# VH-VL binders against Glycolipid transfer protein 1 (GLTP1): the designs that were tried, part 14

Target 1, 202 residues: Glycolipid transfer protein 1 (GLTP1), of Arabidopsis thaliana (Mouse-ear cress) (o22797)
Amino acid sequence: MEGTVFTPCLEGMKHVKSDQGEMLTKPFLELCKTILPVIDKFGAAMTLVKSDIGGNITRLEKNYLSDPDKFKYLYTFVQVEIESKIAKGSSSCTNGLLWLTRAMDFLVELFRNLVAHQDWSMPQACADSYQKTLKKWHGWLASSTFSMALKLAPDRKKFMDVISGSGNIQADMERFCAEFGPFLHDNHKFLASVGMDDMKAS
Short names: E, the ipSAE of ESMFold2; O, the ipSAE of OpenDDE; V2, 0.75 times the mean of E and O plus 0.25 times the DockQ between their complexes.

## First folded at step 10 (VH-VL; framework fv_dusigitumab)

Design s4 (from r5 with heavy chain W102S L106W, light chain N31D; at its last look DockQ between E and O 0.50; V2 from the best seeds 0.00; counts 0 for: pae E 4.1 > 2)
Fold by ESMFold2, look of step 10:
Structure s4 (fold): chain C 202 residues (1-202), chain A 124 residues (1-124), chain B 111 residues (1-111)
Amino acid sequence: as target 1 above (202 residues)
Amino acid sequence: QVQLVQSGAEVKKPGASVKVSCKASGYTFTDYDINWVRQATGQGLEWMGWMNPNSGNTGYAQKFQGRVTMTRNTSISTAYMELSSLRSEDTAVYYCAREGYSFGEWSYYGMDVWGQGTTVTVSS
Amino acid sequence: QSVLTQPPSVSAAPGQKVTISCSGSSSNIGDNYVSWYQQLPGTAPKLLIYDNNKRPSGIPDRFSGSKSGTSATLGITGLQTGDEADYYCGTWDTRLSAGYVFGGGTKLTVL
């Protein structure tokens, strides 16, 4: 593998915003897709996170494809649903964007843990990240299911070997967190500005 | 308890239109997408399109673009699929299917609940 | 007409195991989760496997699924005569005009 498992993610980040600073739907979703192979390296432990991310991407993609010109800008999904008073529906693109952003918060915090705590095991890094990001939005069943999945977490040393390829994995993880984090922050700021950042699982 | 109940069999002539209904019960209709899938005798499943009951947004398979319209009436929890300019090869069983998911609760289920099917026969 | 390729038929005796393959591409199986559907004769399809390898409530664990690259596999052990059915894989395809795609179906015969 040339570079690290993060190399496609880091390239994708260059295209996410327009020259005017607006989040672009297709490039943002393509960036999110480049994270799926990274999640795959965790194996069965992250099946739940991958399913959540995949479903949210699919929701947004199929709606984007229904009218690509209309939905060129990511936040247009939310704006049209607010105007139509359907943004709080559980099948809304607004919910899709919210939960996609939250799942990515979990991943960013996880990689921050791996960078900052070289001595933590994979289960420790995952559990800490989950507790700081997703847990407050989940009920007992989702939390218990995640805790059980952590039993399948890979050995950290083996995991790091697999994702490094020929590149500098520490530098790439740091760049991933530093560059992707602000995009997620922007999503949360926008959602909060329209009262859509505090919905829990239904 | 969760059910999709479709309208009865239809016999149509070539060139006509058919409108199949799909009534949902046992769940919140606007929370899930409805897909339409057809199956000609002795053939496989063929996806026709999706419709979001909350927004009314649709996406159609290219094969049916221009001939299919998918709609809903949320007050009676009913989805509709209308296929126009019917031909003999449109003779098939037409299914509605709910697309199951739960954002943030670890689930994307595909088409988890199916209607019983509606036979549409196109013959002169 | 299907984008996903399945063998047209498979057979085995009661109690045995079979596998059914589903081959696709990066834009469908590669990017998206695979579902499997069982269609018993004269009935509507029924969800059998979702998220590549998960079983809905009521589906016995002798049904299993897996995915590798652009291919998916349905496994059925302890075959019963009631398992005679058509089996379809399905997934989203992210090309602009493709939408949801099914495999061509596999007819399982249990002797």
Scores: ipSAE 0.232, ipTM 0.715, lowest interface PAE 4.1, mean pLDDT 88
Fold by OpenDDE, look of step 10:
Order: sequence, then structure tokens, then C-alpha cells
Structure s4 (fold): chain C 202 residues (1-202), chain A 124 residues (1-124), chain B 111 residues (1-111)
Amino acid sequence: as target 1 above (202 residues)
Amino acid sequence: QVQLVQSGAEVKKPGASVKVSCKASGYTFTDYDINWVRQATGQGLEWMGWMNPNSGNTGYAQKFQGRVTMTRNTSISTAYMELSSLRSEDTAVYYCAREGYSFGEWSYYGMDVWGQGTTVTVSS
Amino acid sequence: QSVLTQPPSVSAAPGQKVTISCSGSSSNIGDNYVSWYQQLPGTAPKLLIYDNNKRPSGIPDRFSGSKSGTSATLGITGLQTGDEADYYCGTWDTRLSAGYVFGGGTKLTVL
């Protein structure tokens, strides 16, 4: 493979926002899809995280496809659901977007840790990332499940060797964090502005 | 008790339309998507589409695009699936199935409640 | 024919263990939670496993699910005569169509 496992993601980030600076649904979801193969490299340790991300992507995507013109912009999901008083529902796209964003927070923080802390083990990097992101929103069961999954984390050196490909994995990881982070920040900012960023687990 | 109860068997001529109902009870109807799945005799399960009772949003399998319409009446917690331009190959048992989501617990995705099925026979 | 591939049939004697495989691709099993459904003869399907390896309430621990890569596996231990049924794997596909896909089904015969 030319480049690294991040190459598709890095290319996808270029089209996420409209000319007016608004988050576009289709490009954003497509971008999120590009991270799934990267997660695969973690093996069994990240199976649940991957499936969670995939599920939320699917939820948003199928709703997008129901009316692509209406849901051209990502935050329209939330606005429509708020107006209809269904944003907090167990099947809402608002929740889907929120938890997708939170899961991506975890990943961004994980790779940020891997870049910043060369001396950390993979479990340490994962645990720290989780502590800073998903953990506070999860119940004890979800947290315990994650802790168990961490035991299956790959060796850091081996992992890095696998994802390096022919490119500069350190640079790509850093770039990923730097460029993807702002999208997540925008999502959180918007969700917070409408009182939806602090929703807890169902 | 959580359950989905479907309408009775239908016999239709080729070219006609059939509308199957699925009434939900024992839970909040708008909290779960409704999927429609059919099964011809001796054959496997075939997914037809989904409908969200809250928004009314739908998604259909490509195979049924243009022929299938999924709707709901929230006041009576009932979902509907209408299939038009019926063919002999549409002869099957049609199921509605509930699919929910659980956020914050590693999302739940599965059809956990099924209707009893509606037999639709298309014959000349 | 089916997007997900299952063996058409499996068989074992009571008390034994059986496994049913489900093979897909990155856009379905690879990216999404896998569910398993049991369909007894003449009845509607029943959710057996969800989220790759979770059992709904009422499902005995004899049933287990696992997922690796683009494949999923259903395991049944302590096989009982009442387990004779058709089993289907299913999951969402993250392709642009965003549809649900089933396996072709596996007929389990208890010898």
C-alpha cells in the first residue's frame, strides 16, 4: 500500500466542509468510514469500538439517504429532531452523532498519545485516551467491557510496524490528530449550543 | 408484553398491491425502528427496508425501490408496508421486526421483536 | 447469492458442540455489529445473538457469538433436540445503499 493506513482519511478531510464552512453529512460520514480500516489494525481490542462507530455511521447514513437534500448538512439531523422533540430519543440521529463524535474523540486522543508519548505502552495509551474521553459517559458495564478489551491490545512496536506501510506513520498520525480534531470540536460546540452534548448513556 | 401483531393473510392477483399492517404494543412505538423482512417458502430471509416511527424516515432495499412504501400511524402504534405491482415471486411470508438502539453501552443493533408474519400469495 | 455466506447445513448429536460460520466483507461484518437469528420450523425468527457476542434475555449461555475480521461465528454447546432450526447471521452494510443483509441460512440438524 502506498502511503499509510491514514492516507484515505487524510484525503477525505479536504471535503468535509462546504464553501460556507458548514459540515457536510456525506463527506463527514465517508471520512469516518476511512478510519475503520485503521481500527482493524488494533485487532480484537478495538472490535467493539469499531462496531460502535460503524453502527452510528450506518444510522446516520441510512437517515441521510432517506432524504439527501434535506440532510445535506450534518447538523440538520439535530435541528430537525430538536424541533420535533425527539433529539434525546434512543433511536435519534442526534445521539448517533454525539456518540460517533465521542468515539472519534477517543481515537484522536489515542493517536495523539501515541505520537506524544513514545515511551507509553499500547494499553497505557488506550487507557489514558479512554479516561479523557469515553469513560465519563459510559456506565460501569461499558467501562468494564472496554477494560477487558484493552487486555487484547497489540504490542506497540508491532502495531506501528504494521500501520507504517511505505509512508511516514508518525507524520500521518500527527496530521490526523491536527486536522480531524477541529471537526469534532465543531460537532461538540454545536451540540452543546443546543443542549445535546451532555447526554448520558441510555 | 412486548409484541408486534401483523394483519392476516392476503391473496392477490399479479399487478395488484398489498398493504400489511404491524401493530406494536408493550413498548414505546417511536423508540424503535421497524424493519420488514420477507421469506419465500423454503428460502432464506430477505430484508426489504426500515422505517423510523418518529421521523417517518425510510430506507428500502434496492430490489424493492419504486415498489415498496413503508409508513406508520403513531397514534395507534402501527406500521405499514405496501408492496405494489405484485408478481408471483412476491409470494412469501412478510415479517415486521423491531430494532432498537442503546447508546453508551456499545450500541445495540438487532431485531429483537418480530411479528408473527403475514402470508401473501400472488397467483393468477 | 446472499451477501453473507453461511454453510447450508450442519449436524451433530445431542450434547455436542457445533459452530456456524458467517463470512462477509469489510463493509458489512467488518464494520458493523453482527446478529444471529434462530428460526424454528414454522415460526418467526428470534434474536439469538446481537452485537457480535451478546445474548438477549432468555437466551441460554450455550449460545455464543464471536467476530473476527470479516467473519462471524455462532457456537452452540450442549446441543439439544430443540435447537434444530435454521440460523441466520445478519448485519448492516456501510456501503452507500446502507441496507441490512442476511446470510443464506444454515439448517442445523440434531442427529
Scores: ipSAE 0.490, ipTM 0.848, lowest interface PAE 1.3, mean pLDDT 93
ESMFold2 (binder alone), look of step 10: mean pLDDT 91; pTM 0.941

Design s5 (from q2 with heavy chain Y103F; at its last look DockQ between E and O 0.71; V2 from the best seeds 0.00; counts 0 for: pae E 6.6 > 2)
Fold by OpenDDE, look of step 10:
Structure s5 (fold): chain C 202 residues (1-202), chain A 124 residues (1-124), chain B 111 residues (1-111)
Amino acid sequence: as target 1 above (202 residues)
Amino acid sequence: QVQLVQSGAEVKKPGASVKVSCKASGYTFTDYDINWVRQATGQGLEWMGWMNPNSGNTGYAQKFQGRVTMTRNTSISTAYMELSSLRSEDTAVYYCARDSSDFVWGSYYYMDVWGQGTTVTVSS
Amino acid sequence: QSVLTQPPSVSAAPGQKVTISCSGSSSNIGDNYVSWYQQLPGTAPKLLIYDNNKRPSGIPDRFSGSKSGTSATLGITGLQTGDEADYYCGTWDTRLSAGYVFGGGTKLTVL
């Protein structure tokens, strides 16, 4: 592999926002898709996270494809659903975007931990990341399931060797965190502005 | 019990339209997308499209664009699929199927509950 | 003709193991989770496997799924006469004209 597993993601970040600074649906979803191969390197431990991200991507994608012009911008999903008073529904794109954002929060925090704390084990990094992100939105069942999955986390050294490729994995992880984080922040800011950022799992 | 119950068999002439119904029970109708899939006799499954009962949003397979309309009546938890300009090739069993994607540890798109099927015969 | 490719038929004796392959491309199997459906003769399809390798409640563990690259595989061990059916793989396709896509189906005969 040329570069690292993050190379596609890092390239995808360049096209996420329009010239006016608005989040574009298609580029953002495509960007999120690029992280899936990275998640695969964690093995069974991150199967749930992958499902979460992938499922919500699919949800948003199929709605986007139903009317690409209408949903050119990411936040149009939420705006339309709020106007129709269906944003909180269990099949809403609002929830899809929210949980996609939250799942990505977890990943960004995880890689941030791996970069910042070289002495932490993989389980420690994962647990800390979860505590800071997804845990507060999950019920006990979801949390328990995740905790169980974390027991299957790969050895840190071995994992790093696998994802390094021919590039600088530390630099790429750092860059990923630095550049992806702002997108998530924007999502949260918008969702919060319309009262949709604090929804919990039902 | 979660189930989808479809309307009865239809016989139509070429050029006519058919509207199949799918009534949901055992769950909140508006929480899950409904898919439509057909199967010609002795042939494989063919995906036609999806409909979100809450928003009414739809996505159709390219093959059926302009000819298929998926709607719903939420008050009676019923989804509808209308196919117009019928041809002999449209003769098939038509299924509705529920999508079961979830937000938390969500799954990819798949169909976990199926209707019993509706036979549509197009003949001159 | 189907977007996903399956062998048209497989057969084995009771108690044996069979595998059914499903091949696609990056825009479908490569990017998305695969599901498998069982269709007994004269009945509606039934979900057998979802998310590549997960079993719904009620599906015995002798059914398994796996995915690698742009291909998926359904495995059935301890084959029973009641397993005689058509099996379909399916997944979401991410192309612009995207939708759910099925394989052509595989007829499993229990000898």
Scores: ipSAE 0.531, ipTM 0.840, lowest interface PAE 1.2, mean pLDDT 93
Fold by ESMFold2, look of step 10:
Structure s5 (fold): chain C 202 residues (1-202), chain A 124 residues (1-124), chain B 111 residues (1-111)
Amino acid sequence: as target 1 above (202 residues)
Amino acid sequence: QVQLVQSGAEVKKPGASVKVSCKASGYTFTDYDINWVRQATGQGLEWMGWMNPNSGNTGYAQKFQGRVTMTRNTSISTAYMELSSLRSEDTAVYYCARDSSDFVWGSYYYMDVWGQGTTVTVSS
Amino acid sequence: QSVLTQPPSVSAAPGQKVTISCSGSSSNIGDNYVSWYQQLPGTAPKLLIYDNNKRPSGIPDRFSGSKSGTSATLGITGLQTGDEADYYCGTWDTRLSAGYVFGGGTKLTVL
């Protein structure tokens, strides 16, 4: 592998905002897609996380493609749905953006754990990240399902070897967290400003 | 029991319109997109478009753009597909089908529940 | 013409195995999950496989799916006369005017 598994997503981050700092729909979704191969390296342990991310990317992309000019800016989905009083629906793009952002929070925190705690096992790093990010939004069924999936977590050393390629995985992981985190923060800040950042799973 | 029940067969003249209904039961209607798919006799499946019952948003296949309208009435959990300026080539069985999704573990890639089909015959 | 290419027919004896191919492109099979649908004579289509290789409840494990690159494959083992049907692959295509696309269908005959 030239570089690390993070190399495509670090390149994608350069395109996400307009010159005026607006989050662009298509580049943001393409960036999110580059993270799916990273999730794949966890194997069966992250099947549900990958499906959730993939499904929410598809929801947003499907609606973007119905009118690309209208939805050029990511937050337009939310603004339109609030005006139409449909943002709280479970099939809304607002809900899709919220859960996509939350799933990415989990990944960012997971990689922070791997950087900061080189003595933690993969299940320990995943469980800690889940506790800090997704668990408060999940009911008992989702939490139980995640706990059982962790039994399939890869060995940490093998995982790190696979994702390193020829590059500096530690530096790339740190850059991923440092650069992607602010985009997620911006999403949460916007969603909170319109009262849409507090919805829970059913 | 998740179910989609469609309106009955229609016979139309060329140039007319047809509106097919699709009543959902056994699930929350506004949580899942509805697709419309048609099939002429001896032919394959042809996707016509999708409709989100929550927002009313639609995406139509290019072939039907300008002739198809997909709507819903959420108070009675019913989706509609209207095809105008009918031609003999529109003679087909028309299906509604639900996209499967779970907003936490969701996917928009498959049609898990299908209506029984509505035969539309366009004849002079 | 369908965007996804399937063989028009396949056949095999009861108890045998058959595979049905589905060829597409990067904008459909390459980037998206593949589903397979069975249509028995005179009936609506029925979901057989979703997310490339998963079976809904009630579908026996002799039906399987896989995806490699821009191609997908439906496998059916232990063929029964009741498997005689048309089979369609389906997936999203993300090109301009994106939407769902089906293969042209494959008629399975059990001889």
Scores: ipSAE 0.046, ipTM 0.651, lowest interface PAE 6.6, mean pLDDT 87
ESMFold2 (binder alone), look of step 10: mean pLDDT 91; pTM 0.944

Design s6 (from q2 with heavy chain S101Y Y103F V104G W105E G106W; at its last look DockQ between E and O 0.09; V2 from the best seeds 0.00; counts 0 for: pae E 11.1 > 2, placed apart)
Fold by OpenDDE, look of step 10:
Structure s6 (fold): chain C 202 residues (1-202), chain A 124 residues (1-124), chain B 111 residues (1-111)
Amino acid sequence: as target 1 above (202 residues)
Amino acid sequence: QVQLVQSGAEVKKPGASVKVSCKASGYTFTDYDINWVRQATGQGLEWMGWMNPNSGNTGYAQKFQGRVTMTRNTSISTAYMELSSLRSEDTAVYYCARDSYDFGEWSYYYMDVWGQGTTVTVSS
Amino acid sequence: QSVLTQPPSVSAAPGQKVTISCSGSSSNIGDNYVSWYQQLPGTAPKLLIYDNNKRPSGIPDRFSGSKSGTSATLGITGLQTGDEADYYCGTWDTRLSAGYVFGGGTKLTVL
């Protein structure tokens, strides 16, 4: 592989917003899909996270495909559901977007930690990232399950060797965090503006 | 008790259409997607598509694109699956199944409640 | 023909343990949670395992699920005659078609 495991992500970020600055559904979901192979490199430790992300992607994608023109823009899901008073429902795309965003928050924070703290172990970086993001939205079962999964985290050095490929993994991780973060911030800002950013687990 | 009750058996000629109903009870109908799955005699399960009762959004398996229509009547908590241009190969038991999802619990979709099935026979 | 691959049949005597494998790819089992469904003869499928390894209420702990990579496994211990059924694995595929996929099914015979 030329580059690193982040190469697809970095390329995908170029097309997420329209010329008018609006978040596009298809490119955003495709971008999120590109992170799945990266998560795979964590092995069993991140299986839950991967599945969660994949599931929420699937939720949004299948609804997008039902009417691509209508749902060209990402936030249309939320707007439509709010108007119909179904945004808080257990099958809502609003929830899908929210939890997808939160899961990606965790990943961005994780890689941010790996870049910023070279002395941290993988479990430490993961735990800290979780504490700062998903933990406050999860119940004790979800958090306990995650803690158990962290016991299976790969050795940091070995992990870095695997994901580096022929490129500069440190630079790519840093770039990933810097460029992906704003998308998530925009999602949170929008969700908060309509009172949907603080929904808890069902 | 949460349950899905489907309409009775159907016998159709090739080229005709069939519409199967699935009535939900024991839960809020609009909170869960409905899947449709069929099974030919002695064969495995085949996913046909999904329908969201709130939005009416649907997604169909490619195999059934253009022939299947999934709808709902929320006032009576009933989902419908219509299959047109019937062929002998469409002879099967058709199931509706509720699609559950638990946000914030490391969960994904799973079909936790199934209808009893509707036998559709296509013969000349 | 099925996207997910299962053995056509397995058999064991009462009291024994059996395992049923389910093999897929990164876009389905690799990316998503796996569910297992039990179908007794002449009946509708029943959810047996969800989210890879969780049991719905009413399902005994003799049934277990696991997932690794692009494969899933259903385990049944203390096999009973009433366990004779067809078993299907299933999950969503994250490709653009975004559909649910089943395994071909495994017929479990209790000897």
Scores: ipSAE 0.393, ipTM 0.795, lowest interface PAE 1.4, mean pLDDT 93
Fold by ESMFold2, look of step 10:
Order: C-alpha cells, then structure tokens, then sequence
Structure s6 (fold): chain C 202 residues (1-202), chain A 124 residues (1-124), chain B 111 residues (1-111)
C-alpha cells in the first residue's frame, strides 16, 4: 500500500474546518470513515468499537442527508436537538456525536501509547487506553466485555508491519494524534457548554 | 441497593403549588437522569419530563411546559418536581424513576428504578 | 387515546399463556427500543422487560418480549394469580415535542 493506513486520515484533516474555523459535517464524517480501515487491522479486539463508530457515523450521515444545507455545520445537530428537547433520545445526533467522540478519544490515546511505549504489547496498550478513556462511561458488563475483547489484540510487530505500507508509521501516528486530538477536544468543549458531555452507559 | 424514596402525601387547594422530593441511594446520583411520571386514579402512566442531576438540565413534556420545574440538590442526592397552578385534574400519584441505558450493544433509555410514589390531592 | 395502543384488558386461566400487544409508529417503536412495566395493585411500576426482549435480574423467564416493525409484544406463560396487574409498554418518541410515551395499559386478570 502507498503511504500508511493513516495517509487518508491525514489528508482528510485538512478539510474539516471552514475558513472561519467552523467544524464541517460532511468533511468530519468522511474523516471518521477513513479511520475504519485502521480499526479493521485490530480484528476481533475492536469489533465493538468499530460497530459503535460505524453506527454513530450512519446516524449523523442520515440526518445530514435529510437537509445538507441546514446541517452544513456539525454542531447544528446538537443545537437543533436541544431546542427541540430530543438531544437525550436514544437515536439522537447529539448522542451519536458524543459516543463517536469518546470512541475516537480511545483510539487517539491508544496510538499515543504505541508511540510513547515501544516496549508495551498491543493488549497492554489497548487496555491502558481503555482504562483512561472509555471505561468510566461503561457499566460492569460492557467493561468486562471490552477487557476480554482487547486481549485478542494482534501481535504488535505484525500489526505495525501491516499498517506501515511504504510510509513512516511512527511519524504518521504522531501526526494523527496531534491533529485529530484538537478536533475531539473542540467537540467535547461544545458538548460541555450545552450540558451534553456527561451522559453515561449503564 | 439502588433506591428512590419520595416525600409523603400532599393535600392542596386549586391554585397552589406542590413540591415532591425524591432521594436517591445506592448509586452515584449525578450519573443518571431522573424522570417524573404521574398517574391519575384509574388511569395510565403519563411522562412529565427528565432532569440531569449533574448539569441541572431538563426537558419537559409539552403539556407541562410553564407549570413544572424539576431541580436537584446534589449534596443530598435529592431530585425535586414542583407543579404550580394546581387544578383538580392534577390529582394523581407522582413517581420519580431513574433513567438507564447501556453501551456495548445498541441500548436506549429505560426506567429501571422507581420511587414508591407520592399522592397529591387537589381539592377545594 | 394513548400514543401507544394496548388492549384494555386480557384474561386467561392459571397455567395458560397470554400475549399483550403494543402498537405505535415509526417515530417511537419503529426507531427505539421498547420496555415493559408491571404494576401490581397499590404499588409503583416495576421494569419487566428492556431493550425489547431483555429481562432485569429477578424477573422470571415466564416473561418475554419481542418487537416487529412498529409493534411490540409481551408474552407471559405459566400464568399465576400473582401476575394479576396492569402492564404498560413504553418507549422514546423522536419527533419534535418528543418525549417518553407509554401505552394506555392492559389489565391482566387470571381467572
């Protein structure tokens, strides 16, 4: 493969904000879609993460396509749903954005672990990231299920060989974390400003 | 044991207000929304609204907009529902109920723990 | 008239099976998970079924739930006199002015 598995992600990050710095719905969702092939390289360990990410992208995309002019800006979903008092609904775009952002927090922290701790095994890097990001939002059943699934993470050397392609995987991971992290922080800041960043799984 | 315990019965005259309390125990109060549901004698359940104990945010059923206020005091793990401008039609049992939902499979909000109910009677 | 439609009553003999239907629309049952609540005489409602077909701990397997399209069904087998109660379906409705909606309730009588 030309470049690394991160090459499409890094290109997509250039388009996420308008000239005025507003987060754009379609480019943001397309960026998130480019992360799914990276998740696929983890196999069974990430089945739940991929399903959650994919479902939340679909939720947001369906609603975007119903009125693309209205939903040009990502946070408009949340503003409309708060005004209509449906933001806490199980199928809301607000809920979808929150959990999509949380899942991406897990991935960013995972890749930070891999860059910073070259002596850690893949299961160790995954478990540490889960503990620091997603675990606090999960009940005991989800936490137990994720902990068991993450033990199925592939061998680190084999994983790195597969995702490197012809590119510099360490540089691309560092750049992914440095550029994607701020977008996630922006999402959390907005959600917190409207009281929607604190919903939990049971 | 997760539990919601409500304040005692109230008798009110038309035009008055009532404030019902709901004290949570056995879990982290700020982690779950509280719903309020009422039931008139011989009738079904009627949802009134939700309140997020962490943020204080609320969402009210349209029927009660302008008459209901849902609040909390996080230091004593207690939720409150206040209904104003009472009429005889507001005579009912008022319940608080905890919202729950689950990640890991697609799960949605459901009311897993209910208070014992508070009877409010509005009579001349 | 309730947003979700349930039969007002149902009856059967001890040991038999009953089903209770709950009919809604695409904005509620169609898009969202259904819960069922049991209310014994003089008591608060109790969660009986969540996520369409799951039972909380302590609910016997005689109680089951299912969903198809915009309709949900509660099944009760091996009826006991202690099952006499009102049963309510409930779900979220995603329309504007949305909120949680309940069925009108079904009175189960065990004869």
Amino acid sequence: as target 1 above (202 residues)
Amino acid sequence: QVQLVQSGAEVKKPGASVKVSCKASGYTFTDYDINWVRQATGQGLEWMGWMNPNSGNTGYAQKFQGRVTMTRNTSISTAYMELSSLRSEDTAVYYCARDSYDFGEWSYYYMDVWGQGTTVTVSS
Amino acid sequence: QSVLTQPPSVSAAPGQKVTISCSGSSSNIGDNYVSWYQQLPGTAPKLLIYDNNKRPSGIPDRFSGSKSGTSATLGITGLQTGDEADYYCGTWDTRLSAGYVFGGGTKLTVL
Scores: ipSAE 0.007, ipTM 0.502, lowest interface PAE 11.1, mean pLDDT 85
ESMFold2 (binder alone), look of step 10: mean pLDDT 92; pTM 0.947

## First folded at step 11 (VH-VL; framework fv_dusigitumab)

Design t1 (from s4 with heavy chain S102T; at its last look DockQ between E and O 0.03; V2 from the best seeds 0.00; counts 0 for: pae O 6.2 > 2, placed apart)
Fold by OpenDDE, look of step 11:
Structure t1 (fold): chain C 202 residues (1-202), chain A 124 residues (1-124), chain B 111 residues (1-111)
Amino acid sequence: as target 1 above (202 residues)
Amino acid sequence: QVQLVQSGAEVKKPGASVKVSCKASGYTFTDYDINWVRQATGQGLEWMGWMNPNSGNTGYAQKFQGRVTMTRNTSISTAYMELSSLRSEDTAVYYCAREGYTFGEWSYYGMDVWGQGTTVTVSS
Amino acid sequence: QSVLTQPPSVSAAPGQKVTISCSGSSSNIGDNYVSWYQQLPGTAPKLLIYDNNKRPSGIPDRFSGSKSGTSATLGITGLQTGDEADYYCGTWDTRLSAGYVFGGGTKLTVL
């Protein structure tokens, strides 16, 4: 296989925004799907993360498919749901987008840690990433369960060997973080602008 | 002055339809949702649905889905609520009420202006 | 019957304080701002409190609102004979079939 596990992600990033700089629903969701194979390489440790990402992608995709023209742009989901007074619902697309974004925050931070801290163990990198992102939004039960799962993370060296493929995994991780981060920032900025960025898990 | 003025009392037979109007004045009609609430004699308030005058979007209480239609004519700042297949249990006073909200702050301001109410009587 | 639960009635003498409770769930009071409505006999409801504890213009500070968890409370101090009315709490429910929900109403009698 040519490249690394990040190759699909890196290619997908090129099409996420329109010519006018607007976040496009389909390309963004497709981009997020490309991270799922990477998550699988973590094994049992990332089962919950994968579930969150996959579930929220599915939620958004289903709604997108109901009217692709209407939901061409990612943030239309939120606008429509606010008007419809359902944005704060646990099953809303707004909620889906928020938690998808948060889950991706965790992953981007994790890979940032792996790139920046060559001396950190995988559990250390995971724990730090979680502390900086998802933890503050989780209740005690979710946090405990999540933390326990992260303890099952694979050995760092072994993991890197698996995901390296024929490419430069270090460079690809770095590039992934650099290019994906801004998308997440845009999502948070928008969600915050409409008062939807601070919802907690119920 | 900000106000909602509703159409007059209606007397209908079972199975018929009734359409109540609600004319807004004193404010920008398209900036506030219109809610419809009814109240049977001696009973509590019952929410029926909302309509956004700008988009025309609506949300109906499950109880009334299939029987209620909420519309608006923006040129005359008037909202309408039509209830079909009327039953004796539909006898009540029907209110329209505006509610504002802020998109950016995720806040609703309650139903701050109410119509005077329209009495609908359904009897054979 | 009503999604939100209120006591059917409360009573007190002029000058006293009364509280009216409103109990709901996470999908309504838990997630959304609560409003209170006053309905005098033979009149349309009037907004008394919005956003849990804010008063519209013209509403005296004798009226107060609070929310904690999935419950809300309306407080009335310095009770007056003119306060005799029905009081309703209300809020939006953010379930997929989102709608507005009222309490069953509380009749306030001034003794």
Scores: ipSAE 0.020, ipTM 0.587, lowest interface PAE 6.2, mean pLDDT 91
Fold by ESMFold2, look of step 11:
Structure t1 (fold): chain C 202 residues (1-202), chain A 124 residues (1-124), chain B 111 residues (1-111)
Amino acid sequence: as target 1 above (202 residues)
Amino acid sequence: QVQLVQSGAEVKKPGASVKVSCKASGYTFTDYDINWVRQATGQGLEWMGWMNPNSGNTGYAQKFQGRVTMTRNTSISTAYMELSSLRSEDTAVYYCAREGYTFGEWSYYGMDVWGQGTTVTVSS
Amino acid sequence: QSVLTQPPSVSAAPGQKVTISCSGSSSNIGDNYVSWYQQLPGTAPKLLIYDNNKRPSGIPDRFSGSKSGTSATLGITGLQTGDEADYYCGTWDTRLSAGYVFGGGTKLTVL
C-alpha cells in the first residue's frame, strides 16, 4: 500500500473541527471509520472491538442522517438527549459517543504501547492498554471475553510489517496518537461537563 | 425467548391507511432499534425506516417520507408502523426487525430478530 | 434495479460450494458493514452474517462472508437441500436520504 495503514486517518484529522474549533459530526464519524481497516489487521483478536466501534458509529450516523442540519455539531446529540432526559438509555446517542470514545482510547493506548515497548508481544500490548482504558468500565463477562480474544492476537513482527506498507509506521503511529488523542480528550471533557462521562456498562 | 409478534393481515382500499403493530418479548424493548422492511410478492426486501423505542427518533427511507410514521408504546413493548395514502403498489408483507446488540459493553450491528410478517393487501 | 447488485440465481449440487456476490459503491459496501440474510420459502428473513464476516450463534461455519472494496461475498460450503432459499445482502448507504439498502436477492437452487 502507499503510505501506512494510518494514512487515510491522518488525512481525515484535518477536517474534524470547524474553523471555530467545534467538533463536526460527519467528519468525526468518517475519521472513526478510517480506523476500522487498521483494526482489521489484528484479525480475530479485535473482532469485538471492531464490532463495538462500528455499531456505535452506525448509531450516531443514523441519527445524524435523520436531521443533518440539526446534528451538524457532534455534541448536539448529547445536549438534546439531556434536555429530553433520555441520555442515559443504553441505546442513546450519548452512550454511543461515550463508548465510541472509550474504545478509541483503547486503540490510542495500544499504539502508544507498540511505539514505547518494542519488546512487548501483541497480547502484552493489548492487555496493558485494556487495563488502562476499558477495564474499569467493564464487568466480569466483558473482561473474560477480552482475555479470551487476546489468545488470537497476531505475531507482532508480522503485524507491524503488514501495517507499514511503503511508509514510516513508527512516525505515523506517533502522529496518530498525538492528533487523535486530543479529539478524544475533548469528547471526555464535554461529557464530563454534563455528568455523562462516568457511566458503566449495562 | 426473544421474539417479535406482529398484528394480523389487513385488507385496505386505495387512499386508506394501515397501522401494523409489533410486540416485543424476551428482551428489554428500549435497548434495540426496530426496523420496518416490506416485501411484495415475488420481490426483494425493501427497507422502510428505523425507530429507536427509547427516544422515539426515526429515520425513514426517502421513498416513504411523508407517508410513513413509526411509533411505539414502551409500556406494552410495542412498535407501530403506519402507512397512509395506500396504493396498490403497497401490497406486500411488512416485517419488523430488531437491530443493535450489546454483549456486556461490546456492541455489534445486525437485524437479528424478525417478526413473522403482516400481509397488507391494497385493492379496489 | 437495486442499489446493491446480486446475481438473480445460482445453483449447485449437494455437497458443493457456491458463492453469492454483492456489488455496491463506496457510500454503502465501501464504508459500512455488510450483513447477509437467508429467507427460506414462506418464512421471514434470518440473519446469517453480520459485520461482513461474523456469524450469529446457531449459524454453522459452512456459511462465511467477506468484503473487498465495494464488493461483498457470501460463501456456502457443503450445500444441503435445506439451503434452498433467497439470500440478500444489506448495508447502510450514507448518501443523504438513502438509508439502509438490500441487494435484489439471489435464489439458491440445490440440484
Scores: ipSAE 0.250, ipTM 0.739, lowest interface PAE 4.8, mean pLDDT 88
ESMFold2 (binder alone), look of step 11: mean pLDDT 91; pTM 0.939

